VH-VL binders against LIM domain-containing protein F (limF). Designs and how they scored, part 1

No score or structure here was measured in a lab: all are predicted.

Target 1, 197 residues: LIM domain-containing protein F (limF), of Dictyostelium discoideum (Social amoeba) (q86i44)
Amino acid sequence: MSGQNILKCKKCQLEITNKIITNHNSDTFHEQCFVCKLCSTPISDPYFTDKETGDFYCAKCEVIRNDQSKPLRESLGFCSLCYKYFRQNEDILTIDLERYHIGCLKCTICKKGINNEKYYREKMTSKLSNYCCEDCFEKVDKCNGCNSMTLGQTLLAMGKNYHANCFKCFKCSEIIKPNSPYSINKQTNTPSCQKCN
Unless a header shows other numbers, all headers, positions and changes below count from the first letter of the chain; antibody chains aren't numbered by Kabat.
F, E and O stand for the ipSAE by ESMFold2-Fast, ESMFold2 and OpenDDE, each averaged over both directions (binder to target, target to binder). V2 = 0.75 x the mean of E and O + 0.25 x the DockQ between their complexes.
Where letters were taken out, [cut] stands.
The coordinates of atoms that the task and the answers printed are left out; those that the model quotes come from them. Centres of patches stay.

## First folded at step 4 (VH-VL)

Design u01
Fold by ESMFold2, look of step 4:
Structure u01 (fold): chain C 197 residues (1-197), chain A 118 residues (1-118), chain B 107 residues (1-107)
Amino acid sequence: as target 1 above (197 residues)
Amino acid sequence: QVQLQESGPGLVKPSETLSLTCTVSGGSIDDYYWTWIRQPPGKGLEWIGYIYYSGSTNYNPSLKSRATISVDTSKNQFSLKLSSVTAADTAVYYCARAYDLGYYFDYWGQGTLVTVSS
Amino acid sequence: AIQMTQSPSSLSASVGDRVTITCRASQGIDNDLGWYQQKPGKAPKLLIYAASTLQSGVPSRFAGRGSGTDFTLTISSLQPEDFATYYCLQDYDYPLTFGQGTKVEIK
């Protein structure tokens, strides 16, 4: 009988049957269990562990968690990109609910700062957006459904780029989700969802 | 490879204005926080202030009434003017680049000694 | 302004020694702390940022630790090229402030 070692996740104590994540102490984890407590992103070096709770924190969230001047810093708010609290007497940029250090707002494509210049925005959530400078806007691929830029969520369908919410059934106008089956009318070059074909 | 070079007079008379220019080569100044830092001979380092290329500035409160930092993006340069100088302003002056997210200084000029003496 | 106090102000050490330099902030600064090395007649050189992250090209014998108010720079095995003055810098709030320096000298 083969007595192979069964690896258990240190966080949840269940068997690891797929990708194994190891830390610097050779502890093993599921990929979904080795994530930042505050932002849920996968942990990579450097990271921090709260010894009392066992929770992990990425470098950005450790800074946020340990802000010991919190009453003043809370009144100043924090940057939506780097998640550091603003410093006193600091110029900030506010777009809707998103606040940024002047130097943190950058073009998603070329990474050049976007300050006092024309820019283009693609909202990801109510608090998150992708941005594009004017130069890069002229070069970026456009969605074949709405003809707006494609910086964030995209799908490739019928050999072309679409926003996830812009690829719709020709017959019923319902969104055809990523990896959902659909048919193509080759003469009209139009997609149809499963229900309409 | 980004390089920074300070230039300006090495000797300034008391009560006059110290004026320095930092020339950036091997990169553009149309990003980053461009910073002046000084060090009196044999002593520690003092942050003077910065300019972000778009014109946003911040100064050490101890120098705010006398210091002006400006940028000329067309020449890829930024400058420091410090008015009403005294012997206490004698120092090696450094220009430096600060990263956007952490304000740590990854590139420095070689430094230029400015002596305030009559 | 946030005061940064280094200790010791000076130390003498031999090649191969383990050296520890302490930096204390007058208030909490999270991990917003950098370490710089300066040799005579030269500009400072960044060693460590975010309290513990080594800058590219810095030897692994340098290590930074700490958060809040108490930080250390450790050189695990001192080399001849490590004789210099070391500064900490807080970038938590304006004005940015340096420690007074720690001079590491040959014994």
Scores: ipSAE 0.029, ipTM 0.547, lowest interface PAE 6.5, mean pLDDT 82
Fold by OpenDDE, look of step 6:
Structure u01 (fold): chain C 197 residues (1-197), chain A 118 residues (1-118), chain B 107 residues (1-107)
Amino acid sequence: as target 1 above (197 residues)
Amino acid sequence: QVQLQESGPGLVKPSETLSLTCTVSGGSIDDYYWTWIRQPPGKGLEWIGYIYYSGSTNYNPSLKSRATISVDTSKNQFSLKLSSVTAADTAVYYCARAYDLGYYFDYWGQGTLVTVSS
Amino acid sequence: AIQMTQSPSSLSASVGDRVTITCRASQGIDNDLGWYQQKPGKAPKLLIYAASTLQSGVPSRFAGRGSGTDFTLTISSLQPEDFATYYCLQDYDYPLTFGQGTKVEIK
């Protein structure tokens, strides 16, 4: 019945038997493991990783940790990604009405800074968009469900990546949730939910 | 790995324009702050300014009126022009690469001495 | 501009000595401080960035500490190749500014 591969959490190295969280690096986590170290809130983009401990911090808590210059943030403005202030006379990038340090907003694939000339966004229903540069766009993996770009959290099934809402029962078109049982038709290589089995 | 090399005349007359070019090899001029720094003989370091690969520039206010930094992505080069030079502009000039979020210089040219003399 | 003041301007030490160099900023610069090593006739070399992060390839005998206005570079055991001039750099605000340098000489 369960055609899902056994996955391990990158944080605790234990098997994931419940909900699977996949980050932009395709690392998998327990839902309880992909949380902010300070506030224990589930992590969403943008987030930060401590280089020494490997702990995750949400954007809000990261600002709290590092904000020693609140007056400067207020006076000069701050980056929508890292939340640090803009230095005096610093050139900034404006995308979608948000301001960024040049170099902060990076391509999810090649990690180069996004420029204001051309970029692509991945929109997910419940997640902040990830960005892809023009150079990497054609190389980016596509969702097997909707054929659109996949950059952020995805579901791996049958060796293919899906947006969370794109992994659907072939018979009834209902979304198959992570770790929900499903069957695979061996001839068509399509998933069927438990109700349709 | 990335290498930077300064080139240009080592002697410039007063009131003339100092012109230097930095050639980048082992990597493309992308996603970095390409920076000029100078050091008068026996003295400390002075930040001149940078150009981002997209063309955005920032200069030291002390030199802003005289300094121009440009980039040629097709040649993988960036340049410095300093107008109206005086003896005070005699220095070893370095090109360097910096990138955020830490504005640190991880790669440097070997430096080139420019002497301003009549 | 933010002024960076290093101390001492010069020091003499022997191989194996513990050496400490200080850098003080005229205002708070958080952890936006780097340390560079420069040998005669050579370009500066990045040692530490973000006040305490060791650059890749730099020996562990180098350590940076501090936040706000007071920073230190420590060489736990001075090696022959460590005799050089050291500079701090603030990248908190423009223009970027260096300390005046500290020359570490052989005793």
Scores: ipSAE 0.019, ipTM 0.585, lowest interface PAE 5.4, mean pLDDT 85

## First folded at step 6 (VH-VL; from u01 with heavy chain Y50R)

Design v01
Fold by OpenDDE, look of step 7:
Structure v01 (fold): chain C 197 residues (1-197), chain A 118 residues (1-118), chain B 107 residues (1-107)
Amino acid sequence: as target 1 above (197 residues)
Amino acid sequence: QVQLQESGPGLVKPSETLSLTCTVSGGSIDDYYWTWIRQPPGKGLEWIGRIYYSGSTNYNPSLKSRATISVDTSKNQFSLKLSSVTAADTAVYYCARAYDLGYYFDYWGQGTLVTVSS
Amino acid sequence: AIQMTQSPSSLSASVGDRVTITCRASQGIDNDLGWYQQKPGKAPKLLIYAASTLQSGVPSRFAGRGSGTDFTLTISSLQPEDFATYYCLQDYDYPLTFGQGTKVEIK
């Protein structure tokens, strides 16, 4: 079969299979990816992007996020998700060596806060991870490449879900990028990159 | 639209425990902080404490020894208990939703007057 | 606890007047300040958060300014529905604390 072109989300780098959100820069996103990090509201202009994480903030929440100048706040640290500084004696969740406000880190599936150590992590990139609560873990799909948890935002190929880095050429084992062409072997139902076609 | 409603006895005797419940409708309790605030007649507002749906709580130190806030996600309710009440605890008690991790309150109940009297 | 002091405690004004209320914190609270409006027999209503951000649905005649220790709420042109008591709230640290309130009355 001929190679397929896949539309990639600028935020998570995975295939967009449902509704496409396009910003003023013509970048495309999953509907769930183009939301404010603080209030989880769909983004509208004007909005701001964190240069390090790529997270989006609405204008209202940006004002809150930028409260970063005081020595006391700096000493307390900030949430790895919303980047707001902690208050004194505030309840904090520590997960994967990062600190979060209670309720700030949410399950990708049910949207409830992760509040304990009973969680599952899907590493999307070095800086981006999805989390799943214990209750939802049994309901999530598995990656056809690594057999680990997939949390809704995946590369769909040959009717199966893959992590971006798990969709590989059967011949050379190199990663096939979401927007890269590939062919399918009809007998084995395996993908081959353009170089191996 | 989210709505909050306080319920409980309007009269409590000294040394007894004040007990109030806030019922949330029009939205889930599972994704927000919830708070209790009180206002003595003709006076200002006092923050009592807050709770997350998971049970995490913060209290005003002035009331910490007497105040207990709990949440029942199955009923979409959260409650306040204040032990050893005195006349100083006479107030209108408000429940409110705390937006943005509990930093400001966007939805309020109508408030319920609780009078402490023998 | 952080103490919030409002001034004045009360003021009389007419419709169309510019009204300014001040809130001072006992220590620096950055921009972690909210303003609430309360009418008699009603619950407080959020007007402004993060010192200067208007809550959705709040008229533009309301404006919050300030950072650190000194904050102001301004009503550019007082309307009949604006006669109420106003409270500032700090959320910089626990416990959250309110100002004592400012009653805006009809002159």
Scores: ipSAE 0.184, ipTM 0.641, lowest interface PAE 2.3, mean pLDDT 87
Fold by ESMFold2, look of step 7:
Structure v01 (fold): chain C 197 residues (1-197), chain A 118 residues (1-118), chain B 107 residues (1-107)
Amino acid sequence: as target 1 above (197 residues)
Amino acid sequence: QVQLQESGPGLVKPSETLSLTCTVSGGSIDDYYWTWIRQPPGKGLEWIGRIYYSGSTNYNPSLKSRATISVDTSKNQFSLKLSSVTAADTAVYYCARAYDLGYYFDYWGQGTLVTVSS
Amino acid sequence: AIQMTQSPSSLSASVGDRVTITCRASQGIDNDLGWYQQKPGKAPKLLIYAASTLQSGVPSRFAGRGSGTDFTLTISSLQPEDFATYYCLQDYDYPLTFGQGTKVEIK
């Protein structure tokens, strides 16, 4: 039991017998222990501290340290739907070379996220598609022309559903547009456009 | 509206596995990220990890070798297992929901204290 | 891991005071920052997301500002119910990390 306190360096835990450096928290350090982790120069204001390691960084090296992860994160690319960069070690859904966060792309019917399981796509435009999970695909109506799902706008012809571009003349294979007249061959149950009457 | 409730043993022996379940009510577990966060008594918050309902996970690297998060969609629940626990794992454990975008925790369970002691 | 440093670690204030809490990220995190309030014995409550967007039901006296590395939470006129611990959280990259907290106490 002593009546005197020994000043110890917070970094190395050894006694300070020379110049004492004090930070804003009243911690004490050797001059040579209060240095930047990256460049080893003596710390002066402003400086930054890594709380988990206790390491110090000068202003210049904090900018460098800050930028070390930014180029990597940006090199991972971004989601084609939300445009936010992917996080490291994040699972990614890829469809037709487009990349999405898991959960950003939804089944059109049940609104659950499309993942790396099975999915089905109905292309609406060059940039828009309907998507369907496996469970919903088994329950959805199919086009009677192409046997693909009918989530978009369809037409009713001959008592059955078709995509707008899948109802074709049997004779010439041209599309029979909605509201266009057509004939039905009752023996073969096939449609013919007005030109091929 | 959405409610989360943690459940599991409040006392766990050292070297054993801590096992917690979060039950989701007032909403489906589908479509969201589900998260475990802990807070040692009198200390700050530590993110443990998260799971998307379809099984995709991310863990705090400090816990990755010991932590497993899983989901049971039929029970509307997700779970945390933390193996080889020590006294340092004594904490209040929270489950939380994260948004689809932005990953902000908008709903939290009330928390459950788990004490690691013989 | 991205470190989040809050300042001050605690402060003492009176009802009606303007309170400012600072959060600094160890690297650029764009606006991927949230602010949470925690009262004793309770779970944290989301106040602000995307650095400046107020969560539904949160009083307008709370304001978040900043982008990149430096962020602030301001309470324009402190109310009795605002005495709590406040945490910032980054969700820019994994692992998600909280600041150490700022305790706001009665003066």
Scores: ipSAE 0.189, ipTM 0.617, lowest interface PAE 4.6, mean pLDDT 83

## First folded at step 8 (VH-VL; from v01 with heavy chain Y99D D100Y)

Design x04
Fold by ESMFold2, look of step 8:
Structure x04 (fold): chain C 197 residues (1-197), chain A 118 residues (1-118), chain B 107 residues (1-107)
Amino acid sequence: as target 1 above (197 residues)
Amino acid sequence: QVQLQESGPGLVKPSETLSLTCTVSGGSIDDYYWTWIRQPPGKGLEWIGRIYYSGSTNYNPSLKSRATISVDTSKNQFSLKLSSVTAADTAVYYCARADYLGYYFDYWGQGTLVTVSS
Amino acid sequence: AIQMTQSPSSLSASVGDRVTITCRASQGIDNDLGWYQQKPGKAPKLLIYAASTLQSGVPSRFAGRGSGTDFTLTISSLQPEDFATYYCLQDYDYPLTFGQGTKVEIK
């Protein structure tokens, strides 16, 4: 092999023999070398580099790293969204076991800060949720399948809104995926997938 | 683009309540921290306190018992009341906007002098 | 409360000089420090936030450095419009506190 054709990882200086990761400066890296030092997530723009160590940090972890050694604030805990420690005597919003600065957690619709008095939650995963303020809740569409509010991506079917997993064949109860063909029984106003007619 | 302007009486008698209003124009009062800062003539700056538009406040402990900050989103304004004033409260009062991520003050009012005198 | 101590309290300099102002926190504040410029009769103006990030519209001759307890503001080539009082501000914890100021005067 020729030295001119050998690609070396900018981080570790060793030859790249497998997948090659390239940044915006055309530097090349091993997949495992172009990751955040703190969370190990693959790096994408924007990112930060420590000049002395050469380590990379994602935007989230750069905030954490800059806040990391503050002794009094550490005992008060940190915001689950921005990852900065709380200041003393600060009002916080607590949802289950997670704590947030007032103003860090936003309504998914209007982007105004959620406060302690009234909010509505749509759980997407065990650790990811959409939130809705009181004003927006009164205006939001509801899923015609489960009757819960719809804040994420929705499917418009039969002139009504559905969560992606809530539009199901009446006969077999399988999810009718977006853009998949289906038929409508006009007397019962029920959908059937292509397999069931 | 965003502009802040303080308004209120320039002269307040001792033991009375100092009351100032900051009017925000060129932008909405929503989604920021709104702050009061004062500067006695010829002296340094003192942070008084701040309010988030939804009502959450924090105050300098040196003024906690006397200072109240409030917001009126319908008028795009926030206000300071400082009770039981003395000559030591004579200062230029500034309102300022703070970004919630860093709490740094990117827009300031021009300031208004409030003198406490008989 | 976290005390912020600036040094010097005043200095005299000529146009073109390199000027350095220091700010020391009474405890670690990571990079939660801002620098403000104030001219007589005017409100303070934000120059630098997060210790080293230059605010939009601020000339590149201003530079901030430091972390933890020791911070500096440097003006690499002093201009006539830079004669003012400079303040540091910690935003690490409540109450937010300013340094006492550094007045930069014409020599």
Scores: ipSAE 0.133, ipTM 0.606, lowest interface PAE 5.0, mean pLDDT 83
Fold by OpenDDE, look of step 8:
Structure x04 (fold): chain C 197 residues (1-197), chain A 118 residues (1-118), chain B 107 residues (1-107)
Amino acid sequence: as target 1 above (197 residues)
Amino acid sequence: QVQLQESGPGLVKPSETLSLTCTVSGGSIDDYYWTWIRQPPGKGLEWIGRIYYSGSTNYNPSLKSRATISVDTSKNQFSLKLSSVTAADTAVYYCARADYLGYYFDYWGQGTLVTVSS
Amino acid sequence: AIQMTQSPSSLSASVGDRVTITCRASQGIDNDLGWYQQKPGKAPKLLIYAASTLQSGVPSRFAGRGSGTDFTLTISSLQPEDFATYYCLQDYDYPLTFGQGTKVEIK
């Protein structure tokens, strides 16, 4: 089994001996612990954290929660980051045809608002992206697979961060899925899928 | 713990400009909306306006022509200017912190009375 | 601007009483309503936001209900420290607007 075994899960406080999930706050989790409170689905970007309870919600469930509470504003649309419906006469920021609350669009690293045109975007598999300001870009860890910045949820393996789709078998180049076993070549420090072991 | 404190003159002459500053301590002025609210003696509350730390402002239409809210992130302060004041502007003025969307106010200053009188 | 109308304007109650204050919006505001408590000479204090969510540190005897146009604040058992003026605030649209207030006095 590959991965760091010295890290503890932020949710259950137990040591992580298998695959490590790292969130936006650099907290580490078991895969089974980083799940949506509402649907129990493994969390992927974008996700939301309840500030009071610390519970995580997937994008779909976040929209559902918001929709249930704000039926009169459905026609106004919702923020691409927080999925809350916009209010009438609210200040909205539009980037790449996506609309955001001014208070929502922040650098994932320094948490300051993105208010200028100098930013970097990490495209997610979903419709949402993580953003990084110019100042923080150079400090951001890069994916060991694709060498692009890692802002959101990452897979930590062999002491390095990967986008989920960037953790691939060194031999066959197939994506190693989170729950799939893999081996590490100690000489080359490369992962191999079960088929290639 | 976040604390807010209003400061400025307690007396302003008619037609002059009321100027107040809110100093924020115990936390950064970043990431929130900052709001001014006033209350005439013995009366209810009136929302004046808000500012995001990036400079985005929104004002009550009843005061928009006279009110200016600004923010100084370097000093961790935000300010209110109200021009052409009259006796009707006599009130306790509160500064408050709103959530990141500016919807509700979780921290307030103690308020400062500003009297408009000759 | 959206008008918020509270009722009653004032009420007298005793310690231990159940108190209910109503706030009505001039139009639908979903659940975008907050409740504030203000004691004499003090700044307002947030009690409830999003119509029914209790602010951290606020006693459970306070409860907010409602959606659309009609909202209620209930104090299940009035305590000595609860004698104050209460305000509702809509945050559905700008400008934000308060109700005129409800003064809860000692009987």
Scores: ipSAE 0.562, ipTM 0.829, lowest interface PAE 1.0, mean pLDDT 89

## First folded at step 13 (VH-VL; from x04 with heavy chain G102D)

Design b01
Fold by ESMFold2, look of step 15:
Structure b01 (fold): chain C 197 residues (1-197), chain A 118 residues (1-118), chain B 107 residues (1-107)
Amino acid sequence: as target 1 above (197 residues)
Amino acid sequence: QVQLQESGPGLVKPSETLSLTCTVSGGSIDDYYWTWIRQPPGKGLEWIGRIYYSGSTNYNPSLKSRATISVDTSKNQFSLKLSSVTAADTAVYYCARADYLDYYFDYWGQGTLVTVSS
Amino acid sequence: AIQMTQSPSSLSASVGDRVTITCRASQGIDNDLGWYQQKPGKAPKLLIYAASTLQSGVPSRFAGRGSGTDFTLTISSLQPEDFATYYCLQDYDYPLTFGQGTKVEIK
């Protein structure tokens, strides 16, 4: 009887008249077309495909071909909070040479992730800071010395909130440490340190 | 109990823009990677891209020039626009939630078939 | 992009059998691999994340192993409800990529 049984190779688009190789997606190939691009060895599981070119790579050649990717990812560094290496093209927040995933850095008040461009910071040490999102910043108490937010430990002095390092002698501008002696000018309501008193 | 549901037109003409919305209920859209994944009929899964609730995005390079993911936190929704579609874009489209550190998808929408045809 | 290749593409097994599915990455991905189950007409379901951590509510007959480039999903005693297609996913680097799937047929 006459009839047609025509299959086309997805790689070369020509008719398959001999052995038919089928992949997981039911695509059909000539045996010679389903080979590693680098070494020409016939493809068997496991194998790898370059999505842009359609080329196939055996497991050995794919490891060799893409080995450069491991050193690159590690060279991008890691998050200072979670210690996972960054993915390429991640949005990274950098503060004082420390780097973070956007989602790892949280608002101290509401615990939501910090927006990369819309945050406020209260620096406590070289490596420790409090952070505040824009919405919470509008509601937070401010330091009466510097008018910045007070999320960390505060000093209550003369009925007002201050950062520990923002309560200063009126005369010499030196920091008056918590619980340190100081004088108040009762008419101006200004503090003076022990040295200037 | 978090639930995700895709919505949008099931039929899109070639060269037009595919537009889908995912509505999140039973939880807040904050603090996760909100993701679009598609599956052509009878085929495997393809990650399209994701958005953080602040607007930060990352896209599959194969779709970067055509895909836009956006978020509307006031509606607890995020959306996908895929421009210049062809028949190759016919697929079931899923929205999914991912933990941003251990990037696993714990909640998925039921999926919506979008067919690209004249 | 990191390519993920699953083996086998499909398999047929009897109820009670031990089934092993492998996933190989085109480069090292540490333990940044998940396993997903998809039944016909349904969305994928997370089984395993971080290569070996069982998701809450997933039966203990599922186990994940591996690190680097070679990973396995094992079903220790196949049940009728385990008929599905299984996918691995790497989350080591963008773009996130799935394996092509392994169809498991029971009966």
Scores: ipSAE 0.016, ipTM 0.545, lowest interface PAE 6.8, mean pLDDT 82
Fold by OpenDDE, look of step 15:
Structure b01 (fold): chain C 197 residues (1-197), chain A 118 residues (1-118), chain B 107 residues (1-107)
Amino acid sequence: as target 1 above (197 residues)
Amino acid sequence: QVQLQESGPGLVKPSETLSLTCTVSGGSIDDYYWTWIRQPPGKGLEWIGRIYYSGSTNYNPSLKSRATISVDTSKNQFSLKLSSVTAADTAVYYCARADYLDYYFDYWGQGTLVTVSS
Amino acid sequence: AIQMTQSPSSLSASVGDRVTITCRASQGIDNDLGWYQQKPGKAPKLLIYAASTLQSGVPSRFAGRGSGTDFTLTISSLQPEDFATYYCLQDYDYPLTFGQGTKVEIK
């Protein structure tokens, strides 16, 4: 089915022949391409992309870019997502003890801002979360492993969606990585890793 | 390409309410601050106010008691009402789009002249 | 409200000239300043935002500089299409306020 899919770097559009970096959007990069434009450090979550240039910035450097006046930023506060300081009398949303610009916290499904107290959170990493509004929650597919909503990247296995870390061997409970071989018990419809086959 | 177009009466009597509508095409009205700005003939620009697509508003204090901005996402429109108008409210009125983070106005309507006269 | 004062109110220049317009804020506004160009009978056009960032599609002869209270717009080599009125705008605090404008006229 899938011909030899040449992996290309989303940043430079050249073929990746060595180490492949994959972000949470399943975009692939050269190791040297997925770095902060300012400090040249390898990118980790959270990171930001310049909409015009496509350059990547780490959180620390993003703060520097957003506001060079540290005292002002500290006095007024700043958005927990984009790290830009709040203007005086700006509309601010407070969720989970963090403050956001009203447009920064968006539903992953409908892309509208989260403006109410009813929202659902999918924790992807210690620093990155996806959010879903109440209206979209019922329409979101649930992980067959943990039964929580799947907003980000999912693994399709056995006709069901899983979080990447939720597809586990039924016998040893180890995570079955994407593209790793596994067997299916036809009676129980459960997966078993290669070691447990 | 995003386009903005003002519409409404070009003539309003003193003490009446000025009503204008801005229609947005080529893009969603979601996720931006939609702004009204006016310019009296031969004079500079004055920021009137803005509305976020969710309905949050900010007004110029000089006009706060008289200005009302509303948004209709279903029609991809937002509107300005200015009550108790006087000759001082004669101006070209512009609608504009601003990012919710950076308040620069990247798209403007062509403007519509509203004259207040008896 | 924050007051924005532009200087000069008007200037005469020739094609090829270097033109500098200044804008002063009544208080510190960090880099929350934009520059707009307006031609007669037309809506203003965004040139610069965040004090020094050139808007997409704007010629490189336009440059914005400054932070805090003092800002400048420079046209390195004035072109025929650059004769217009220019406005600065602060977006540091509400209400947003414009400078009074600078008219660039043909000498």
Scores: ipSAE 0.276, ipTM 0.699, lowest interface PAE 1.7, mean pLDDT 88

